# VHH binders against Tensin homolog (tns-1): the designs that were tried, part 5

Target 1, 170 residues: Tensin homolog (tns-1), of Caenorhabditis elegans (h2l045r38to207)
Amino acid sequence: MKDRKEGVQVEYITSRLIVLSCTSETSERKFVESLLKASQQIQNAHNKHIRVWNVSQRRHDISSSLDAIPFGWPSETAPSLEKLCTICKNLDQWMLEHPLNIAVIFCKGGLERCAIVVNAFMRFNAISATDDSVDDRFSMQRFSERFLGPDGPPSYKRYLGYFSSLLSGR

## First folded at step 18 (VHH; from k6 with S103K)

Design m6
Fold by ESMFold2, look of step 18:
Structure m6 (fold): chain B 170 residues (1-170), chain A 117 residues (1-117)
Amino acid sequence: as target 1 above (170 residues)
Amino acid sequence: EVQLVESGGGLVQPGRSLTLSCAASGFTFSSYSYGWYRQAPGKQRELVAAITSGSTLYADSVKGRFTISRDNAKNSIYLQMNSLRPEDTALYYCAAYEDWRYKSDYWGQGTQVTVSS
């Protein structure tokens, strides 16, 4: 009998970037309970400086508990390059509006879609020449490589390569 | 036991080069990421260069002048420091990272770099 990590996990990638996720094996009871706890935790820590992007399927309880902006796409697929660019622009704009602003990426169904967004944001930051902490870049790089490293799925890596080409104009 | 040992520091004139080394032991060398940090007296410790399985990263203040590298056969990480400036004067530390969630618990003792005329 397998023992599994259940519930919504709150993970800081950087001091200003949070990933909220749970595995597909998380029971509905545990999901609902832990979603409320996670929402309270981030609101208590960061108050009005929170903006949440949901990169998974839209649900009423996710919308009500997190007030999440729907940006989702199906699991194990790639989003449109336009959507990915839009998410990155939104993240960048939010971060620039106030130094206390915290971006939260939520995914019900694992961390892979979150990793795609984090990787894309790293590529966006490199092109836009925004000033960011090298510590933050190091943390995001380690997170990205955990899921999209040299041994990661080649299709995702090719896709992110296309995204970089689009940003740079070839 | 987990051990990181820095070496290669010293007193050098501005514009010169220096290579720092960090010998790692007590864990699987190739599965970790590494950072070179520096701290001058009265200042905060800062990351200057980092190496992961697939990438290198540099603070803007050293970009183009410093190069981080690793040699898996020697279980060693290097920092090549070119065009040194007095502002680079600091105690330089090597750190190892197991996980993205994780602040490093593995630090060397440091090696002093002094850039002075």
Scores: ipSAE 0.566, ipTM 0.852, lowest interface PAE 1.4, mean pLDDT 83
Fold by OpenDDE, fold request of step 22:
Structure m6 (fold): chain B 170 residues (1-170), chain A 117 residues (1-117)
Amino acid sequence: as target 1 above (170 residues)
Amino acid sequence: EVQLVESGGGLVQPGRSLTLSCAASGFTFSSYSYGWYRQAPGKQRELVAAITSGSTLYADSVKGRFTISRDNAKNSIYLQMNSLRPEDTALYYCAAYEDWRYKSDYWGQGTQVTVSS
């Protein structure tokens, strides 16, 4: 299996959707250094077409380096359905503003929170006017399953059901 | 040695069916996700169907006509192609993905599907 490197890693889920994260074992020093590097990498690649959503704890260095929008939620809890809906709408709106816009989902300490957002975004796109390619769906699905499981725990399944209902207006 | 070997392609008339197979070896089959791609002459390679551990996905162009499936016991992926059309003519590839990252890990050599009257 492919292992994640220490430090903040830039990973493209799709050509326009990036997850940015580091393992929980990453030292604070390494985190800061690698965050700057990652920020520069993304900046060089996408210039002004970058927007970052921080789904982890709010931190000044994250905000400064990535101009990240704070969208975190308390640890050991799931995000509210409202929050997920909001972030999905924000992502969608940003993607629609310009074809070169890319979205970065950042989470310090793991990719599970990113996976929650990506999965939600998949579901959002499925019922929205957004026409994502099968390649993008495939990538998002693999990412989601990797960190949330193929079906996820029963509680998560129920949670996703509620979210889907919300999206559908039910 | 890692291998993906496609088979089942051929020449068929429109409206007919074909079943493609992809036999995998050299790696832990059940740990991977898979995709069927096709490339027609002069066109870009495109994903037509994909299968993960829990989901199947299809391109709009083949939805309702193609079915992807997997058999872990046989280390094989299948693509049932019904109601074939001339535009389905292409070299069909099987791809394996070990993890969630964007690019595939392994590719087969492809099997030719030709739909013509």
Scores: ipSAE 0.840, ipTM 0.947, lowest interface PAE 0.5, mean pLDDT 90

## First folded at step 19 (VHH; from f4 with S103K)

Design n1
Fold by ESMFold2, fold request of step 22:
Parts: sequence; structure tokens; C-alpha cells
Structure n1 (fold): chain B 170 residues (1-170), chain A 117 residues (1-117)
Amino acid sequence: as target 1 above (170 residues)
Amino acid sequence: EVQLVESGGGLVQPGRSLTLSCAASGFTFSSYAYGWYRQAPGKQRELVAAITSGSTLYADSVKGRFTISRDNAKNSIYLQMNSLRPEDTALYYCAAYEDWRYKSDYWGQGTQVTVSS
């Protein structure tokens, strides 16, 4: 595995899904500097067709650099099933509003919370009975498997299984 | 050097079966994810089937007819194609993914499958 650089990183999961993250050990100065650069990078690539969900602690002091919808929960804990369902519906609605729309999941504190959302969204798409890109599902599956592994947070298989069951009405 | 070599393509009649193989070398085979893609004349390349450590995935157009599998001992990925139709005619590629990033640089040269009477 390659070590990640210090600071906020821009990483595409699919052509329309970006994760924007840094480690908890990133200094405040490097965080602020790199967040501005990352925000400008995605704005230059996608213009006003971006929407950002923050799955980490809300921060009002960075709003000028990154305008993000607050959807966070504490690291190493499971989100509520209601919260998970809501973000999946928001992602789906945003993606459907315009073919150029790009969803960004932001997390200060690693990629594991991002992976939970990506896995949930993959399950949401599979249950919706609407044709979704199998290529996007393959990409999301790879991300989910690599970042929800044995040395990460407690297994979310039971949680994500319940999420799938809830979506199917069981 | 990572290398993928497809084989098993050919001309077959509708309703018959064919098995494609992809031999992989130059990396740790069992730790990678793999996809079979196809490109029909005048169409964009599309994912047909994929295999990860924990799942298999299929395009709707091939579900129930195609099966992806792997043999870690032979460093090989297979695509069993049953009940072939003329619309399955395409150049079939395998791809390998070292990590979770959506873009892959590891592609085979492809093997042609032609389904006609």
C-alpha cells in the first residue's frame, strides 16, 4: 500500500464520486492550506456541479473554503440507520438532478467513515431496482473492501445488512 | 511487470457456450480485483462481470448467463458464457485493479468473441 501525503487529498471513487480527506494527524496549518487547494481543484474541474457532505465534525471556521452539508458522526462509531438512509437519498437525488453533478464526501480523520457511506450508497443503488452503472458498483465495492478491513473500525457488516433489509422493507 | 493475457475467444453459434481465460503475472494474484469488459463494434467499452475478494458483479444484460470465477493456484480469471446471443459479439478484455482507485492501467489485449449462424 502507498502511504498517503499529509494534508487534504482529492480522490475519485467513480467519475462522479469524490472523497476529500486528511488524517487526524494533519496540522491545522496544513489542513487549512490544503483544503483551500483541494476545494479550488474540484471547483476548477467541475464548476458549480459539486455538492459536499461532511461526515466528520462540523467546522464553521472553514465555510469560506468548503461549503459542506453537515452529516457527521463520531469516528469509530456506527451512524444511525436513519442518517445513513438520508445521505444515500441525498446523494441519489443530487446525481439524478443533472448528469454533470459530482458528489463529494469530506472527512477530516481518514477514509473509514467515507467508506461506510460509499458501501451504503452501493447497497442503496442495488435495492432501488433502477439500473445503475455496474462499473460504478465495482469501483465502490473495491473501495469499501479495502477500507472496511480487519484493522479498521468494528465490523459494519451487521449495520449495513440491517440497512439493506430496511430498504427492502424487512 | 504486470501482464494479462486473454484467451478462449472464437466463432460460436447462438445458444452455445464459451469460456474465456485471463492469465495474470507480475503481481500477487489473490490480492487484486478483476473485471471482464467488452467492446462491440461502434460501442463504448463496458464492464460485463467483475470479481473482488468478497463479491461478484454482473451487468444486467448477462446475469444468469455469464459466470466469473478465479483460480488462485493458476493465477487465472475465467468468464463462462452460456446461452450466447449475437449481441454478445465483441472484443473481450480483462483488467486488474491493484487498489480501490477507479482507474486501472492493467489491461489485456483482448480476445474476440463472435456469435453468428
Scores: ipSAE 0.571, ipTM 0.853, lowest interface PAE 1.4, mean pLDDT 82
Fold by OpenDDE, look of step 20:
Structure n1 (fold): chain B 170 residues (1-170), chain A 117 residues (1-117)
Amino acid sequence: as target 1 above (170 residues)
Amino acid sequence: EVQLVESGGGLVQPGRSLTLSCAASGFTFSSYAYGWYRQAPGKQRELVAAITSGSTLYADSVKGRFTISRDNAKNSIYLQMNSLRPEDTALYYCAAYEDWRYKSDYWGQGTQVTVSS
């Protein structure tokens, strides 16, 4: 697989779904610098149509730079099903408000938490009125599998099952 | 040298079946996800089926009719197309994706599928 660059990278999962992440190996200076750059890049491309969800630990500098909505949870852990459902609904609502709206999922410390959200959102879209294209689903699936595995660990598989059940009202 | 070579296309009547193959070489086959695309005359290229390590995906227009599969031992991707329709007529492409990024890494030259009475 291709190596990730140091610093915050702007990655389009779909045309309207962006993930931002920064590895733990990135220096704080580079993090801040690249975050500002990423923020500016997104702002220039999608002015007034961007919303950022931070799924990493709350940080004032991140919030101020990206105006991110805090939805973070500890690394190497799963978010509550309620939180995950909420973020999916928020993403969907934002995406539905305007066709030019872009959703940004940000996580400092890797892309795993972003992958959790993207995977959940993919599942959410599958049962909601919002129908994503097969291209978008393909991108989301590849991203999810890259960082969570094709099936994920058994515990995660169960977790996703519970999430799907929650979404379905079961 | 990286190559994706499609085959199996041809002229068939509506309702018939056809199996496309894509032979890959020059890279680690198992590390990639793959997609079958098609481009009809005057239309944009569209994804019809995709396969990752653990999942298959299909466009609504081909769901229930097309099946994508992979054989890692043969470094090949397949597209079984059943119940073919005239609207399935297109040049079919195989694409390979090494990572999760949207843009494909490699493309084949395509194989023509024509469905006509």
Scores: ipSAE 0.823, ipTM 0.934, lowest interface PAE 0.6, mean pLDDT 90
Fold by ESMFold2, fold request of step 22:
Formats: sequence, C-alpha cells, structure tokens
Structure n1 (fold): chain B 170 residues (1-170), chain A 117 residues (1-117)
Amino acid sequence: as target 1 above (170 residues)
Amino acid sequence: EVQLVESGGGLVQPGRSLTLSCAASGFTFSSYAYGWYRQAPGKQRELVAAITSGSTLYADSVKGRFTISRDNAKNSIYLQMNSLRPEDTALYYCAAYEDWRYKSDYWGQGTQVTVSS
C-alpha cells in the first residue's frame, strides 16, 4: 500500500500544492535520509518557486533542508482558527505572487494535520473567490475526505465546519 | 478488470437537454470518486463535473446547467446537461479515481456531444 511506505513521501494534491509527510513510526535514521532526498526532489522539480510550511514539531534539519516556515501545532489537537486563517492567507498570497509558485505542507507524524490545512484552504478559496480550478478543488476534496472522513477524528470535521462559518461571517 | 463506458451523446439543438451515462464495472463502485471531462477540438481536456462520497463540484462554465449524479445500485454515473450551447460541443469522458494520490487510471473512450443548429 502506498499509504504505508516508510520515510518522507512527496505527494501532489494539485499541480501547485504538495504534501510532504511521513508516518509517526518512521525511524529517525530513515526520516533524515528520506527528508534530504525529498528536499532534493522538489528543488529539482521547482527550483526557487518552493515555499514550505511545517505543521509539525519544529526541527533544525527540517528548517535547514527545506527552509520551512514553522507553523506547527501538537498532534491530536486542533489548531487555532487564527492560525488556520493565517496559513490560508499565506498560501494564497504565495500562489498569487507568481504562477510557478508551489506551496508545500510538511508534516512529520502523518497526514491528518496536512489534511486540516488542505481542507481549510479549499474552504478559504470558496469564500474568497480565489482563482482555483475545479480540478484542484476535486483533488483537494478527495484528499480531505480520505483523512477527515467517518473513520477520522470527528472533531476535525466539526472544527473545519466552524472555520468555514467564521469565514462567511457566521 | 475496471471498465468505464459512456453513452448518451448525440446531435442536439441549442437550448435542449441531454443525459450522459457512464457504466462502471470491475470494481467497488461506491468507494470511488468520478469526474466528467470534456475535450473540444483544439482544446485541452477539462473537468466539468465531479462527484465524491460527500460532495459534487462543477466548473463555472456549466454550473446551474449541468448536474452530476450517481446510482450505486446500477453502478452508474450520470451527467444531466440542460440549456446546451454550441460551446458545450465536445467529446465527453468519464473518469474514476480509486485513491486521492493518483491521477485517474480509468477513463472511458468518450461519447460525442454536438450542439448545432
């Protein structure tokens, strides 16, 4: 199963949105080795048009290898709504600055925190009339449903519903 | 083996309606997401409507005129196309997505829709 590959995995959600993640059970050595490989892969593909937000624990190797913006919160908890709004605005601004700009969401410890950000960004785009294609929305919706569906923590779904309501003034 | 077969295309006058269907076989229908795509001569293939377990999505150019639906009992996906315009003329494809991480591996051969006076 691709969901269970060891080490840092590079996955495109859209042509301009990448998630970079590994499972909590990835060994420290495997993490370091695969992080460097993943960093080289995205730099080779997209050069200077990469910006990375780390939604997991801050680490020197993540910061230096990816020049990642620390934006994490503890696993198994919800981020503040202000934090979600801020990262969505940052993603939007970065993508607006240049058509080649690629946003990367990094998480050591699974895909759930990445899915929270991706779902929040999808909801942000719907409210702000941001220029996203229906292809991108479809891809983000499939990713979101995979990790925030009935098998996932129900609290995240309620939380993201509240986020959407806040954006629309509810 | 996974197969998708589109049908229901044809020649219609502007303002009329047409229903496309996509019959799916060889997999668990309800666990997949589906998209209707179209490709006009000289243009790139574009998504016009999509359905997941929790949502439907539409391109701006067809919103309010097209409706995607599915019938799990018949393993079929439908595209109801109302108020057709000449710009809707295209080869229409159905696609299936097993996993969020992959572009679709499963495409039909397409059904032609021509909107002309």
Scores: ipSAE 0.542, ipTM 0.844, lowest interface PAE 1.7, mean pLDDT 83
Fold by OpenDDE, fold request of step 22:
Structure n1 (fold): chain B 170 residues (1-170), chain A 117 residues (1-117)
Amino acid sequence: as target 1 above (170 residues)
Amino acid sequence: EVQLVESGGGLVQPGRSLTLSCAASGFTFSSYAYGWYRQAPGKQRELVAAITSGSTLYADSVKGRFTISRDNAKNSIYLQMNSLRPEDTALYYCAAYEDWRYKSDYWGQGTQVTVSS
């Protein structure tokens, strides 16, 4: 497997969906420096068409650099179904507002939380009016499987099942 | 040496079936996800089917007609193409993805599929 570089990394899941994260071993100084760099990179590439969702703990520097929307949840817990539904709707709405809009999912300390959101969004798109390409689905699927596993624990599968039921109105 | 070698292409009439194969070598097959792409003359390359460790995905244009599968023992992936149409005519490529990143790691040389009456 390819190794992640130290510091905040900008990774495109799809052409319009970016995950922003750093390893848990990243020093605070490196984190701040690399976050600024990442912010500049994204701004240069997408200008005003950027919205960031922070799915980790709230931080002032993240808000200042990326104007991130706080959507974190407590450690070692899964996000509520309501929260996932909300973030998916927010992502979808933003993406629908303009074809050049991109969404950034930020999480400090790893990509697992990003994967949870991306997986949820993938499921959301599957039943919504959003017409995502098979390429996007493939990328989201690979990302989800990489960090959540292809065969997640039964509890996780159940959780996703509940989410899917919620989305379908069942 | 890493290789992906496609085979099984050919000329067929509409409505017929064809099975493409992609044989991989030089890397740990089971650790990768795979995709079948095609490129028709004058068109962009497009993903038609993909397979991960836990899922299969299909382009809308081939859903219900194409089936992607893998055989880890043979280090191969397959694309069963049924009910072929003239618009399925293209050079078909196999791609391998070691991780979740956007860029594929390896590509085959392609195999030509031509559907014509």
Scores: ipSAE 0.825, ipTM 0.943, lowest interface PAE 0.5, mean pLDDT 90
Fold by OpenDDE, fold request of step 22:
Structure n1 (fold): chain B 170 residues (1-170), chain A 117 residues (1-117)
Amino acid sequence: as target 1 above (170 residues)
Amino acid sequence: EVQLVESGGGLVQPGRSLTLSCAASGFTFSSYAYGWYRQAPGKQRELVAAITSGSTLYADSVKGRFTISRDNAKNSIYLQMNSLRPEDTALYYCAAYEDWRYKSDYWGQGTQVTVSS
């Protein structure tokens, strides 16, 4: 696997779904500096069509150019099914409002929390009337498996299975 | 040297079956996800099937007819194509993905599939 660079990285999961995160080893100074750069990059690319969901445990300040919605949950705890449903609905609603809208999932300390949200959103889209492309599903699947699969937390994977069952009415 | 080499393409009649193979070399096969793409004349390249560590995905146009599989011991990916249709005519590509990033890492040269009466 490719190593992650120090600092906040802008990563496109799909053309309209971005994750922002940095490694836990990133210094606070580097975090702030790189976050500003990342924010500017996204702003320049997508202008007013940006919405950010902060899923960090701690509510970290994000650049004023990115108005982040707090959706964090306690450490070592799975997010509630209700929270996941809310996030998925929010993401879906935003994406449907305008075809140029993009969604940013932000987490300061790693990509695992982002992966939980992305996986949930993937499952949500799978049962939604609006079907995403197989390319997007493939990208979301690879991302989620990287962090929630064999090398990820099994408890979260199982929980997301329950989430899927809930969505399906089972 | 990294290589993806597709094979198994050819000319077949509608309703027939064909199995494509993609042989990988030059990298750790088991660490990658894979996809089969196709490009018909005058059309954009499209993903038809994909396989990760734990799941398979299919385009709606091939769902129920195509099956993607992998053999780590042979460093190979396969695409079983049943009930072929003229609209399946295309150059088929194998793609490898090392990690979760959107872009593929490696591509094959492609194998031609032609479905015609």
Scores: ipSAE 0.801, ipTM 0.928, lowest interface PAE 0.6, mean pLDDT 90
Fold by ESMFold2, look of step 20:
Structure n1 (fold): chain B 170 residues (1-170), chain A 117 residues (1-117)
Amino acid sequence: as target 1 above (170 residues)
Amino acid sequence: EVQLVESGGGLVQPGRSLTLSCAASGFTFSSYAYGWYRQAPGKQRELVAAITSGSTLYADSVKGRFTISRDNAKNSIYLQMNSLRPEDTALYYCAAYEDWRYKSDYWGQGTQVTVSS
């Protein structure tokens, strides 16, 4: 995931799932400027139906404009399977509570952790969905392949295979 | 300029098979993901099968009966439809996804599949 524009990018994965991300090379000034713009964009589109999960390091030195729920883990590592399960359940419950609810996954420092969460959520939906959308899973799969495509790291793919094992028959 | 052209539709009896083709031109074929969609009268367009760089996906209603594939040398995507049922009757569209956004800007004109006894 190397050719992204500098600053915080807003990307719809589905009509109800948004990724906010920026590269590690984004300057602090550009990060703050673009985060404000991204926050305003999603608030204008979705009002109070937004919940944000931060899957990167929490910022304690500056107030966050997004009030993100901390779910982060260190870059270039795999999250615990319990953490993946927890965030997937939280995303699912939020979306089920109201049809207008939008889930936002935020990561400062590249798309890797967002791709892992989106892939995990795709797997979660495929197994547990009464109202699963294959179109949404197609979109999630395409997004996740930015990191987890055929040439992606085998260790993460194996790790997500373990996650699928936990979900199977459940 | 950018073109997706479906072919292979027709009238078939239930239980029979058809192969749909989608010929792509005007962009680099191998850098895109593709979906087969269908729209029955009075229904919303729905994804039937999709192929990405790393995987294939199928709607539950067609799983085990339909197979999507692609041939990069021929810039073509295929949908093999086996054990066809009357509820598979629809206009079938090919779509291409240039980037990782959830919506496609590239759609074919569609090919009609009609399954009737």
Scores: ipSAE 0.485, ipTM 0.809, lowest interface PAE 2.1, mean pLDDT 84

Design n1
Fold by ESMFold2, fold request of step 22:
Structure n1 (fold): chain B 170 residues (1-170), chain A 117 residues (1-117)
Amino acid sequence: as target 1 above (170 residues)
Amino acid sequence: EVQLVESGGGLVQPGRSLTLSCAASGFTFSSYAYGWYRQAPGKQRELVAAITSGSTLYADSVKGRFTISRDNAKNSIYLQMNSLRPEDTALYYCAAYEDWRYKSDYWGQGTQVTVSS
């Protein structure tokens, strides 16, 4: 994957779903300074209506810059189905609490783990009574296909299929 | 340079059909995702149909009546609109998304669809 931009990037998946990420090649100095800037950017745009889930390794040395709920799992592995179900429920609950609430998924080490969560959330929404806008579904589908598309690891495809079966009670 | 040109709009009576076309140029057509949007007077622009490499998506208001498709040989995206209603009256836009990012800078100028007796 070619990513020439260093540091933490702020990217909207939908109007209410943000991904914070950087590559694993980002230096520690650049990571720390860019994380502060990204956190300030999000807070300035959305005030107290943000909640952050960290899907990468927990870091206590950055808690003053980014207050994130630890929810990570090792890179290149699949999370437990229980963990995936829990984060989807947390995202849904947060979104329902207030129309201005914004969910942020943070990952140090690329976007693949974020894509797993976004794909799971798409499947969660399809089964639940929650009816996302078609615009949000389009945006999440594009993100999911970019990182979990036909050339992606077959194990993630099977894993997300298992997740859908669990949600439907099958 | 990326260019999208819509065509096929017009004035039709309720219950009739129209096919909209969006001709794309200036990029690798098959690697993009596309959406048909509409904007009625006094309303926000809304997505009505979209096509990605792996899926098609429809707004509930048009599901079962509208069909999006693409023809990679002609670098074109189509919107087949059946059973048209007065509330489908709008300026219809084609948009292209070069990557997964939420916003796109690639929009056509629009084609007007008017459904009235």
Scores: ipSAE 0.574, ipTM 0.854, lowest interface PAE 1.4, mean pLDDT 83
Fold by OpenDDE, look of step 19:
Structure n1 (fold): chain B 170 residues (1-170), chain A 117 residues (1-117)
Amino acid sequence: as target 1 above (170 residues)
Amino acid sequence: EVQLVESGGGLVQPGRSLTLSCAASGFTFSSYAYGWYRQAPGKQRELVAAITSGSTLYADSVKGRFTISRDNAKNSIYLQMNSLRPEDTALYYCAAYEDWRYKSDYWGQGTQVTVSS
């Protein structure tokens, strides 16, 4: 696997889904500097069509720089199914409002929490009326598997299974 | 040297079956995800099937007809194509993805599939 660079990285999962994150080893100085750059990059590319969901802990600088919606939960824990469902619905709604809208999942301290959201969103889309391209599904699948495992740890596998059941009403 | 080599293409009549193979070498096969792409004349390249460590994915146009599989022991990817249609005519490519990032790391040269009466 390719090594992640220090600092906040802008990475497209799909053409409309971006993950924004930095490694836990990133210094606070580097984080702040790179966050500004990343914010500018996304802004320049997508303008008013940007919405950011922060799935890490709340920080004033993140909110100020990205106008991020706070949906964070502690690292190494799973979000409530309710929260995850809400995130997926919010993402979907935003994406449906305009074809140029871009969703950014932000997390300080790694990509695992982003992977949880991306995986959930993939599952959400699978039962929704909106068809994702096979390319987008493939990208989301590869991303989620990279950070959660092919089936994820047993606990996550069960957790995501519960989420799928919740979505389907089963 | 990294290589992806497609084979199995050819001329077939509609309704027939064909199996494509992609032999990989020069990298750790099991660590990658793979995709079969096709490009018809005058059209854009499109993903038709993909396989990760735990999942398979298919384009709607080939669902129920195509099956992607992998054999780690043989460092190979396969695409079983059943109920072939003229619109399946294309140059088929094998792609390898080491990372989760959007672009592929490696591509084959392609194998031609022609479906015609």
Scores: ipSAE 0.801, ipTM 0.922, lowest interface PAE 0.6, mean pLDDT 91

